VH-VL binders against 7-cyano-7-deazaguanine synthase (queC). Designs and how they scored, part 23

Target 1, 227 residues: 7-cyano-7-deazaguanine synthase (queC), of Persephonella marina (c0qst3)
Amino acid sequence: MKQSSSIIILVSGGMDSAALLWLAKKEFDKVYAVSFDYGQKHRVELDFAKKLTEEAGVEEHFIAEVPHLKGIKGSALTDRSVEIPSEEYPEGPPVTTVPMRNLNFLSIAASFADIYEIENIGIGVHSVDSPYPDCRAEFVSAAEAAINASSVMVAKKKNRITVYTPFLGMTKTDVLRIGLELGVPYEKTYSCYRGTIPPCGECATCRQRIEAFRSVGLEDPWFKKER
Short names: E, the ipSAE of ESMFold2; O, the ipSAE of ESMFold2 at other seeds; V2, 0.75 times the mean of E and O plus 0.25 times the DockQ between their complexes.

## First folded at step 7 (VH-VL; framework fv_anetumab)

Design s_b (from n1 with heavy chain T106I, light chain V29I; at its last look DockQ between E and O 0.03; V2 from the best seeds 0.00; counts 0 for: pae O 20.9 > 2, placed apart)
Fold by ESMFold2, look of step 7:
Structure s_b (fold): chain C 227 residues (1-227), chain A 122 residues (1-122), chain B 111 residues (1-111)
Amino acid sequence: as target 1 above (227 residues)
Amino acid sequence: QVELVQSGAEVKKPGESLKISCKGSGYSFTSYWIGWVRQAPGKGLEWMGIIYPDDSDTRYSPSFQGQVTISADKSISTAYLQWSSLKASDTAMYYCARHRGYSWEIDAFDIWGQGTLVTVSS
Amino acid sequence: DIALTQPASVSGSPGQSITISCTGTSSDIGTYWYVSWYQQHPGKAPKLMIYEVSKRPSGVSNRFSGSKSGNTASLTISGLQAEDEADYYCSSYTSISTHVVFGGGTKLTVL
């Protein structure tokens, strides 16, 4: 059933956030979006995010700059001296970990939610054993608690901010199936961590995306064979 | 307050080298892409390429790849455009311009330098 | 292979509204296509008038507006003034390459 409430969702331009955006348009009366520029190598994702939010017809799409994450050494996503790996990392957080990325993002999204009196904050995290600590259920629960403890809207209106995570416990294939049913234009999504056009096809995110399409009998729109 | 100030006009002969400059002030120079745009006499604008000064990530228009070198010295907030051997066809006005800094599409130049006229003649 | 086509010239009388078009040559441009518009008076650097299709920088008159439909962007100038006489360029980032494309320019004449 259609919700009579509003949501702000974190939109990266990737498959998962696109599926969340289309799901939110179905489930909520008003949908806002926020995307983040933190100096990532794949900043082109923001242009895909803008196209997706325009097509979905959101109330407003905020672009928030997070310059303090720019230049933090040791992350392949922000430190140009660290290469984006082609192989999976077998232990610990991968080199693509940006310190506390989703904590920063959720706190900023929460400030928009507080100002615009939005009761839901959506994030497209999935798989409980993700290699990124800030994509796991225990992180989401802790962030939600901190947001509610901090919110002026919650204090004044005696309501609650919900961190909406409909894809927790799902595989990338599961999320893809949901997005296909919802009509997500996957040709307009972008997943590559290297930021290339066309996508590199080699990084873990590109491979996971290709595998997800293959598992449902489809080709990834970016890597279709010609003719 | 935010400005891009370019080096002065140049009159050169074919075969000579040249390096022109674009100095940014009033903002965090390393946080924004800087682009170079050419305008031949009586003609339109042509994009030449861009640089991100923090790490010198440099992208060229296919028409100018290998024809010029774009560089930056972030310690003095300055971007450069240089030729190793000028041709008469390089006669043009050259602008530097700042991109808005948060878009990878590289499609909006919000601050422009005053231009550097380069004249290459025998 | 991506190009932006503008009419060579447009004219209007003071107080009139005019529209300048900017059309891409590839359908893929429309998907990833943001448009900016620049005004250039003779002997001067270009000035940004519109970015991200329809947004105005601080200090640009609300007489200038932008829109896009499919592969065609439009710059509309209402309440035309003599000072609006200039060359106007559209620009876009293309989804096929990482470079910027400018249209050929449109000379606006205020009669």
Scores: ipSAE 0.000, ipTM 0.464, lowest interface PAE 16.0, mean pLDDT 82
Fold by ESMFold2 at other seeds, look of step 7:
Structure s_b (fold): chain C 227 residues (1-227), chain A 122 residues (1-122), chain B 111 residues (1-111)
Amino acid sequence: as target 1 above (227 residues)
Amino acid sequence: QVELVQSGAEVKKPGESLKISCKGSGYSFTSYWIGWVRQAPGKGLEWMGIIYPDDSDTRYSPSFQGQVTISADKSISTAYLQWSSLKASDTAMYYCARHRGYSWEIDAFDIWGQGTLVTVSS
Amino acid sequence: DIALTQPASVSGSPGQSITISCTGTSSDIGTYWYVSWYQQHPGKAPKLMIYEVSKRPSGVSNRFSGSKSGNTASLTISGLQAEDEADYYCSSYTSISTHVVFGGGTKLTVL
């Protein structure tokens, strides 16, 4: 055995990446994190990501800038002229789709994995409920193949990089249950696409989060009555 | 206690061979890279190369490729640095050191041997 | 050969703070590379003082701190003491090869 097992986790500050982070801390000897600043309206999530990685005790938390995504028009997440919907998503890819977001993110995370000789890249995608093309199993499989074909570490050391996706085939509720069992501090996670404090409670991600907590018999910590 | 203990000082003539040792104890020897670092008199630290004892994966600085042999015997938790033909310019202090992390690209040598002084003179 | 550049010497009086720089190109030191710092007293093996840019091993005084900005890493020693007089080396990964690189070293004199 050359080195203890290691993983780099894509951490957004949201529920799914937090569950993945806590799961990875139990399954891997060394856990790294990377978060992305691509000009998203909800950049406050990066502050929550930093607090989560501090509490989990990661080896290092990288912030990678992706400025080309900042200039792309037509996404509600990056284009201030496009409104974030208050209602449920329509059929097909939602207006909040950032073009090829996870492909960009995985390729950048793979560069860190090559440099730091990290054999696993973790991403908290789950395919059952996702409206986004880059959260599906066929995308993950293709990305893993491309990463391994491109990796200097793989070519030189003859090992492989695994894209670790433990939540594929799961619902949002399934992932939440896992995180609750792991002790994820959900009050320190952030999901709102509008970037407001407190979270807006009305965008699709806020509504999905509130419903997920309700479905397991809990209140979302952000919307829990204080007194 | 985690330690790296090196063999004693050597006085040699040019053209002679030499093999110096570095024995690790108090930790899983095969789980960490061991590096060799040279320090010529009055000069700084020079990285010579590194070995992963479990499979003997060995990497050399370009300056030392073909000039020395780095090896390990994992059954006795020992790494070696060897010359087939010493030169006067090989006079230096030689350190072994344990790489803290599993990553080749992250360099932090957390445990150092006491050093082996090699003197090559006629 | 590409190496990390350090000043040959720095000096300070007891109680002062000093900073030792370690400069490379963006390919030697950059956003994604770690830097470590070593202290070496005469006749002794180097001792790890800072790893991963700014982390201290157990037993290293909090008077020692590390940072990185652009292509320059810095070791700062606050509240200088006589025993801080030593040689200090930075180290990082070079992008030219997958090898370890040491800086040329800095002699710290405590006046």
Scores: ipSAE 0.000, ipTM 0.400, lowest interface PAE 20.9, mean pLDDT 81
ESMFold2 (binder alone), look of step 7: mean pLDDT 90; pTM 0.936

Design s_c (from n1 with light chain S36Y; at its last look DockQ between E and O 0.18; V2 from the best seeds 0.00; counts 0 for: pae E 15.5 > 2, placed apart)
Fold by ESMFold2 at other seeds, look of step 7:
Structure s_c (fold): chain C 227 residues (1-227), chain A 122 residues (1-122), chain B 111 residues (1-111)
Amino acid sequence: as target 1 above (227 residues)
Amino acid sequence: QVELVQSGAEVKKPGESLKISCKGSGYSFTSYWIGWVRQAPGKGLEWMGIIYPDDSDTRYSPSFQGQVTISADKSISTAYLQWSSLKASDTAMYYCARHRGYSWETDAFDIWGQGTLVTVSS
Amino acid sequence: DIALTQPASVSGSPGQSITISCTGTSSDVGTYWYVYWYQQHPGKAPKLMIYEVSKRPSGVSNRFSGSKSGNTASLTISGLQAEDEADYYCSSYTSISTHVVFGGGTKLTVL
């Protein structure tokens, strides 16, 4: 760890990006954030992302629009005619796959990193066997290589760009334990793919979150029962 | 013909200012770092710092931070080393050297200037 | 800064092989794995002899070879000649990759 090192992290307002944000505030001197509006059904997550970055005190929080992804047919996250499933992830990429989502996001984040001469790009991917192709170690390695090959900062011999993936190889529960130790305000995070308030509790992401809390003996702040 | 040509020897008194120069030729001056290396009489090499002339990105050894100023004028392919107030302990040979940068390419001082002797005494 | 340790002097007779060592911590030699060697004759500027542990620039004799094992790099000069009498410096980077470190230097005497 460099004392003066900087990072830009992808912040979605969810548990994993919140844990990454709090970890980055501990590990890096300068923390930037970028969030993406790509026409997702759960756009309310951006409001939660803004609150989290304000509370964490980042140097700058960029909002990048990706309008070309809006209205793409066949993804449950962007196509209103496609239902968001209530079931757990099937074998292979789920219907919630937005084409090349993390590749789009990393390339845009890399533009900010290149301009601001930021050495690290943080993304909260975890589990090497994720159903999403763009959450796997081989994807991260390929993306980092492409970013470095494209970077003006690297071409000028000033530094290299590292894709920081501290949660890779971890479970959702592992990431939750880290965030709890760091003091992440999980009541201020949002995970629901349906975009409802309160969260639906039924989509794959809500169910993963609820189970992660239960596995550590806690209730999800959003779904705490009346006593 | 790639070369770095430094300004001539200097004899100074303590407390005086000094600016010495290093002119590059035969290559793209803005595509390489220029480093400064000090060698006190009878002593080894000490890295002082390095500058990227295109945008003046400058990095100092902790031992020299705040003690000297490294600068460049890319319009005349020249790097500079400057003291605002010389000390007797600044008596040394000062070399400039070209450096490829800190990447997966060759990172070495491959071309050196001839040196500038700076003598600081009473 | 982290120091690189070299012997103060070494000596050899013409035709012999001699080795100069350069030892540091894992953060300056082992972490980056690249070590550089410079030759300096009296009154002259240093000259790059070895880069990236074992590579020779154009114009450097194949009598000069470099290697590294763990935290120790070695410069070997085979077929020692009178012209090889000089000071030799190793160089590497600190834990901050933008900072350069030189060893203390080794005076090679050809007997």
Scores: ipSAE 0.000, ipTM 0.485, lowest interface PAE 12.4, mean pLDDT 83
Fold by ESMFold2, look of step 7:
Structure s_c (fold): chain C 227 residues (1-227), chain A 122 residues (1-122), chain B 111 residues (1-111)
Amino acid sequence: as target 1 above (227 residues)
Amino acid sequence: QVELVQSGAEVKKPGESLKISCKGSGYSFTSYWIGWVRQAPGKGLEWMGIIYPDDSDTRYSPSFQGQVTISADKSISTAYLQWSSLKASDTAMYYCARHRGYSWETDAFDIWGQGTLVTVSS
Amino acid sequence: DIALTQPASVSGSPGQSITISCTGTSSDVGTYWYVYWYQQHPGKAPKLMIYEVSKRPSGVSNRFSGSKSGNTASLTISGLQAEDEADYYCSSYTSISTHVVFGGGTKLTVL
């Protein structure tokens, strides 16, 4: 008799969270998912997240609302008056920075983990390609420490909570190769920060996705000509 | 006084069953984990598994999964370790120990039973 | 289980300070997991000496101290006394919650 292992995955509907979801289905006995509605312009990603979790067959898929982020001015992702840039990310924090986004998300996911006694929280960050501070190893380490210090489950010594970041030292191309090997249905994933159908192809996230496919000798399913 | 009192020494033959006990007193038995630790003669400590008596949440070391059964009866504040078929290699001292269910100051095996010596020989 | 590595033996003279090391992986001795130390005299049950890397339970002499650097934890005994002669075990939790590992133990001899 083997003790079971469980994970809750932050699923955005994008490539990285999809790869993480498929990896988690391979590595863990029970897989839960949580997605966040924080007023982002690209809310259509939640529809894609639902399709992905249904296909993967998760135990439960939670939609968590983060209303305090909906009205924050100055972020291109939530402020209608701020344009989502077409260029590559600047060397400093980009205008698409939503303050403390992953800290908020991990805290909420940790609440679900604590209630359901889930020992792992998965997030698909890969810091090599990301300009965001809350995608770095330093942040992950600090968040995990705070979660364990705050958890009733951990205080009762029932489990320790691990923030599972298998992609942290990887490029987007590395993550794509993993997802292709795992059989991720990339045509069912969505990356565009503008929230358009079809994806805009112009924002930094769209361009990173297109380049990742090209780097492995493939075309992005969204921009692939009909055959 | 907070204490764990274990059942007495056992002499058994290979193939026999055995259930040894660990009774807690002087504290809220259901608020703490009870762990079992094996020590073969002249050897170090080996963690076998742990139980939360309130809901019987039980976790085993991979080395002991399927080899023993850990259980508890919270109505009499007692945890158990049992074998369905003993082997000569099960000869060892067996300790129970309390683990604090929650605390920021002492969250370790802070109270140990006196040990139960189990001898398995023909 | 993930093993914690301790020296098999260490020795010192009365009044000296000695240190016992405990080395493991980042998941058990690393930044986010605590280390515990137990003393065991022959024929007796183990006794908790240090918890959470460096904390002492009530009734444990302040001659015992603990520390951690990287993947190595240390138990230091100052003012070594004859009764300190015992086996010492480090312990930690693995990344799988409630799974405990013990080091192989260190025999302390007081010369």
Scores: ipSAE 0.000, ipTM 0.442, lowest interface PAE 15.5, mean pLDDT 83
ESMFold2 (binder alone), look of step 7: mean pLDDT 89; pTM 0.926

Design s_d (from n1 with heavy chain S56Y, light chain T98Y; at its last look DockQ between E and O 0.80; V2 from the best seeds 0.00; counts 0 for: pae E 5.2 > 2)
Fold by ESMFold2, look of step 8:
Structure s_d (fold): chain C 227 residues (1-227), chain A 122 residues (1-122), chain B 111 residues (1-111)
Amino acid sequence: as target 1 above (227 residues)
Amino acid sequence: QVELVQSGAEVKKPGESLKISCKGSGYSFTSYWIGWVRQAPGKGLEWMGIIYPDDYDTRYSPSFQGQVTISADKSISTAYLQWSSLKASDTAMYYCARHRGYSWETDAFDIWGQGTLVTVSS
Amino acid sequence: DIALTQPASVSGSPGQSITISCTGTSSDVGTYWYVSWYQQHPGKAPKLMIYEVSKRPSGVSNRFSGSKSGNTASLTISGLQAEDEADYYCSSYTSISYHVVFGGGTKLTVL
């Protein structure tokens, strides 16, 4: 019988995962979502992820706990003793690096894909030279190969799982333009690594977001001036 | 079922210390913020502050900062509200409540304790 | 430190609809979707009726609805019943001093 097109999207609540979610709703018959609670300082992003998946109308939104990442020291995102930097990202992996975060996330999403027989796993990576090794094309290719080698669904059905990365090779501004065309409600997205409300405006992710909006002649909904 | 059970009513004199408790059951205690709300006799609800029991991150209303201590012991699924020196004006009903959101700023209190009446007099 | 203004009392007859207002500022109700409403019967703990401006928790009748416009949130109770007689409080996050505030409360009387 004819197989339905389906995808599971890694949704963080940020701009890129929101654009991916809206794109996936256009491109696939069934859209699932998974978000991760790994003890991040910015756990508030999960509240935004839930709002986005509710508005998009996904089939199901899973929240997966990843407690082993919570206990790892040395990352500014999970270790309260490590300060979130105000500067731009350094040349190498920044202090905000959570060890192998996307490898953990993709493997968990692949488990859901295997159980629900979902052919696609979507992740919103978009930088060729990302400071995070697990956001690069080389990583995506290796992860896809490992997932296909491990999948019972693939072995049984002779199908293939695709790691869907439509934004690879794009800038933050390019992804924003796509999301604006698709009608993404950017006021319901959250990017700040410090987890504050309002967002801090000074961490690298806040700055990249502000610059992306400025580049298209818009104001970021979070950083508008009050009168 | 999910419950918050508070310690019993207290009658105290001015200057005495007091620590009241709020025990959670039927859910993962460390996964939710727990807040404290005051209601003076015949008055409305006042948000006092909130704690995340997993890491003891604590936030206070400006009106209560330095006036009380909010704490928790995650090993026994219990949150606390404490005074070092009670005043007659501390006479009120005190509620603990569980917060729905992943952050304390978002969402609302979905589960409430039965309340602890604290009377400070003579 | 009450930042949200509610009428002290409202009344209605069984079967009618009533609306309770909650007026804040651009630092709270006007900006955030974290507005909630609580019902409190005499001698009892508050009960959550509405969260995120307009959502109902499980077990709350669809006679209760919420909305907001500008700096004012509203709780509407349709098909008023005797058991709706209670005090009602709104609540919101505020970016002024980064805490949560309640409204002063509204006594609903069912005539």
Scores: ipSAE 0.304, ipTM 0.745, lowest interface PAE 5.2, mean pLDDT 87
Fold by ESMFold2 at other seeds, look of step 8:
Structure s_d (fold): chain C 227 residues (1-227), chain A 122 residues (1-122), chain B 111 residues (1-111)
Amino acid sequence: as target 1 above (227 residues)
Amino acid sequence: QVELVQSGAEVKKPGESLKISCKGSGYSFTSYWIGWVRQAPGKGLEWMGIIYPDDYDTRYSPSFQGQVTISADKSISTAYLQWSSLKASDTAMYYCARHRGYSWETDAFDIWGQGTLVTVSS
Amino acid sequence: DIALTQPASVSGSPGQSITISCTGTSSDVGTYWYVSWYQQHPGKAPKLMIYEVSKRPSGVSNRFSGSKSGNTASLTISGLQAEDEADYYCSSYTSISYHVVFGGGTKLTVL
């Protein structure tokens, strides 16, 4: 157990980051959060991130702007001329890939970690059923090495920054089970890449979320029957 | 200080065009939705629509779709409400307001302009 | 546009508590936590009193509280004061035609 320990969590407002946030509140003394505005169509996720961090009771929730990603063309998440697909993702990186997203995010989170002397950076990646290259173990390992090599805090205090990835190697359903046991308020999470309210229910992320709830005998809070 | 400053009162005749403005200051103008709310004399508030100045994403109430144009110029931190042909029934107070959420569906209007009175005489 | 239903008026004496209701449907108030309340004095712009059902912005007295049950949101004003006399509007997102609606308004009279 890491008593009197601190962590900064990358919080997107989605299921995985919510599960990580609740897990971190259980396992760390001080929990900070950072969320990113990179021009995504689904900016509503930031509203959900704020609700989650408020409910969890984090020390501070930073919103970092990433303006260079706002101008990137060719991604369905930031380019209005590119449709968000309704079908399952093709093999390889999907059109929803934002270039180097988690690398940008981890480097910014590391800056906060240096300033606030936070020894852990948490990200809710899981590799088993994620199509994104920046959700894989080799990326995490490389990013951690770069962060430690770059950190003024590490250089001066002779300690180490750990990139905390407790869900690596798990499925979406595995992470959901953990979050349910922890009491995550999934009605306050948002997954849809189209940014609609209600969520579209048709994009790959919506379908994967719906399937995960169904596999544990539950309805997705966004699609409960009104009976 | 955060404020929304609207253009002055207008007196118009039916059939004339009009464009009123709402200038934001003291905050990152492109980071917040700006909405327009109508209040006819002695009546309640009506949500007309909303715009995100960073990318000009615009949404309208069904009652106002095609009746007005909501626009913005982010280079001068200004939102606009425009009619191509005013009617006497357009006589009302028009407020602009800043929305505190990242999405137009969530949250609420936290900062309001002083209002622009538009009078369309018969 | 179907407005959210509010009583036309409510009244109370100084020091008392009053509650203003805002009734919608399962397509708005009943589903979403995006309910807000506004106070408007005559000739003035509206002022945000409650957002996200129950939260108060900075500078709003803790005498104002909000809640929701089923399809009905409520604004409660405790310790009623003369300056609370105003019109009050609720607001919510609706998935019917995907827009925001206001309630019809409630005139609060402090007796």
Scores: ipSAE 0.322, ipTM 0.745, lowest interface PAE 4.8, mean pLDDT 87
ESMFold2, look of step 7: ipSAE 0.270; ipTM 0.733
ESMFold2 (binder alone), look of step 7: mean pLDDT 91; pTM 0.939
ESMFold2 at other seeds, look of step 7: ipSAE 0.026; ipTM 0.652
ESMFold2 (binder alone), look of step 8: mean pLDDT 90; pTM 0.939

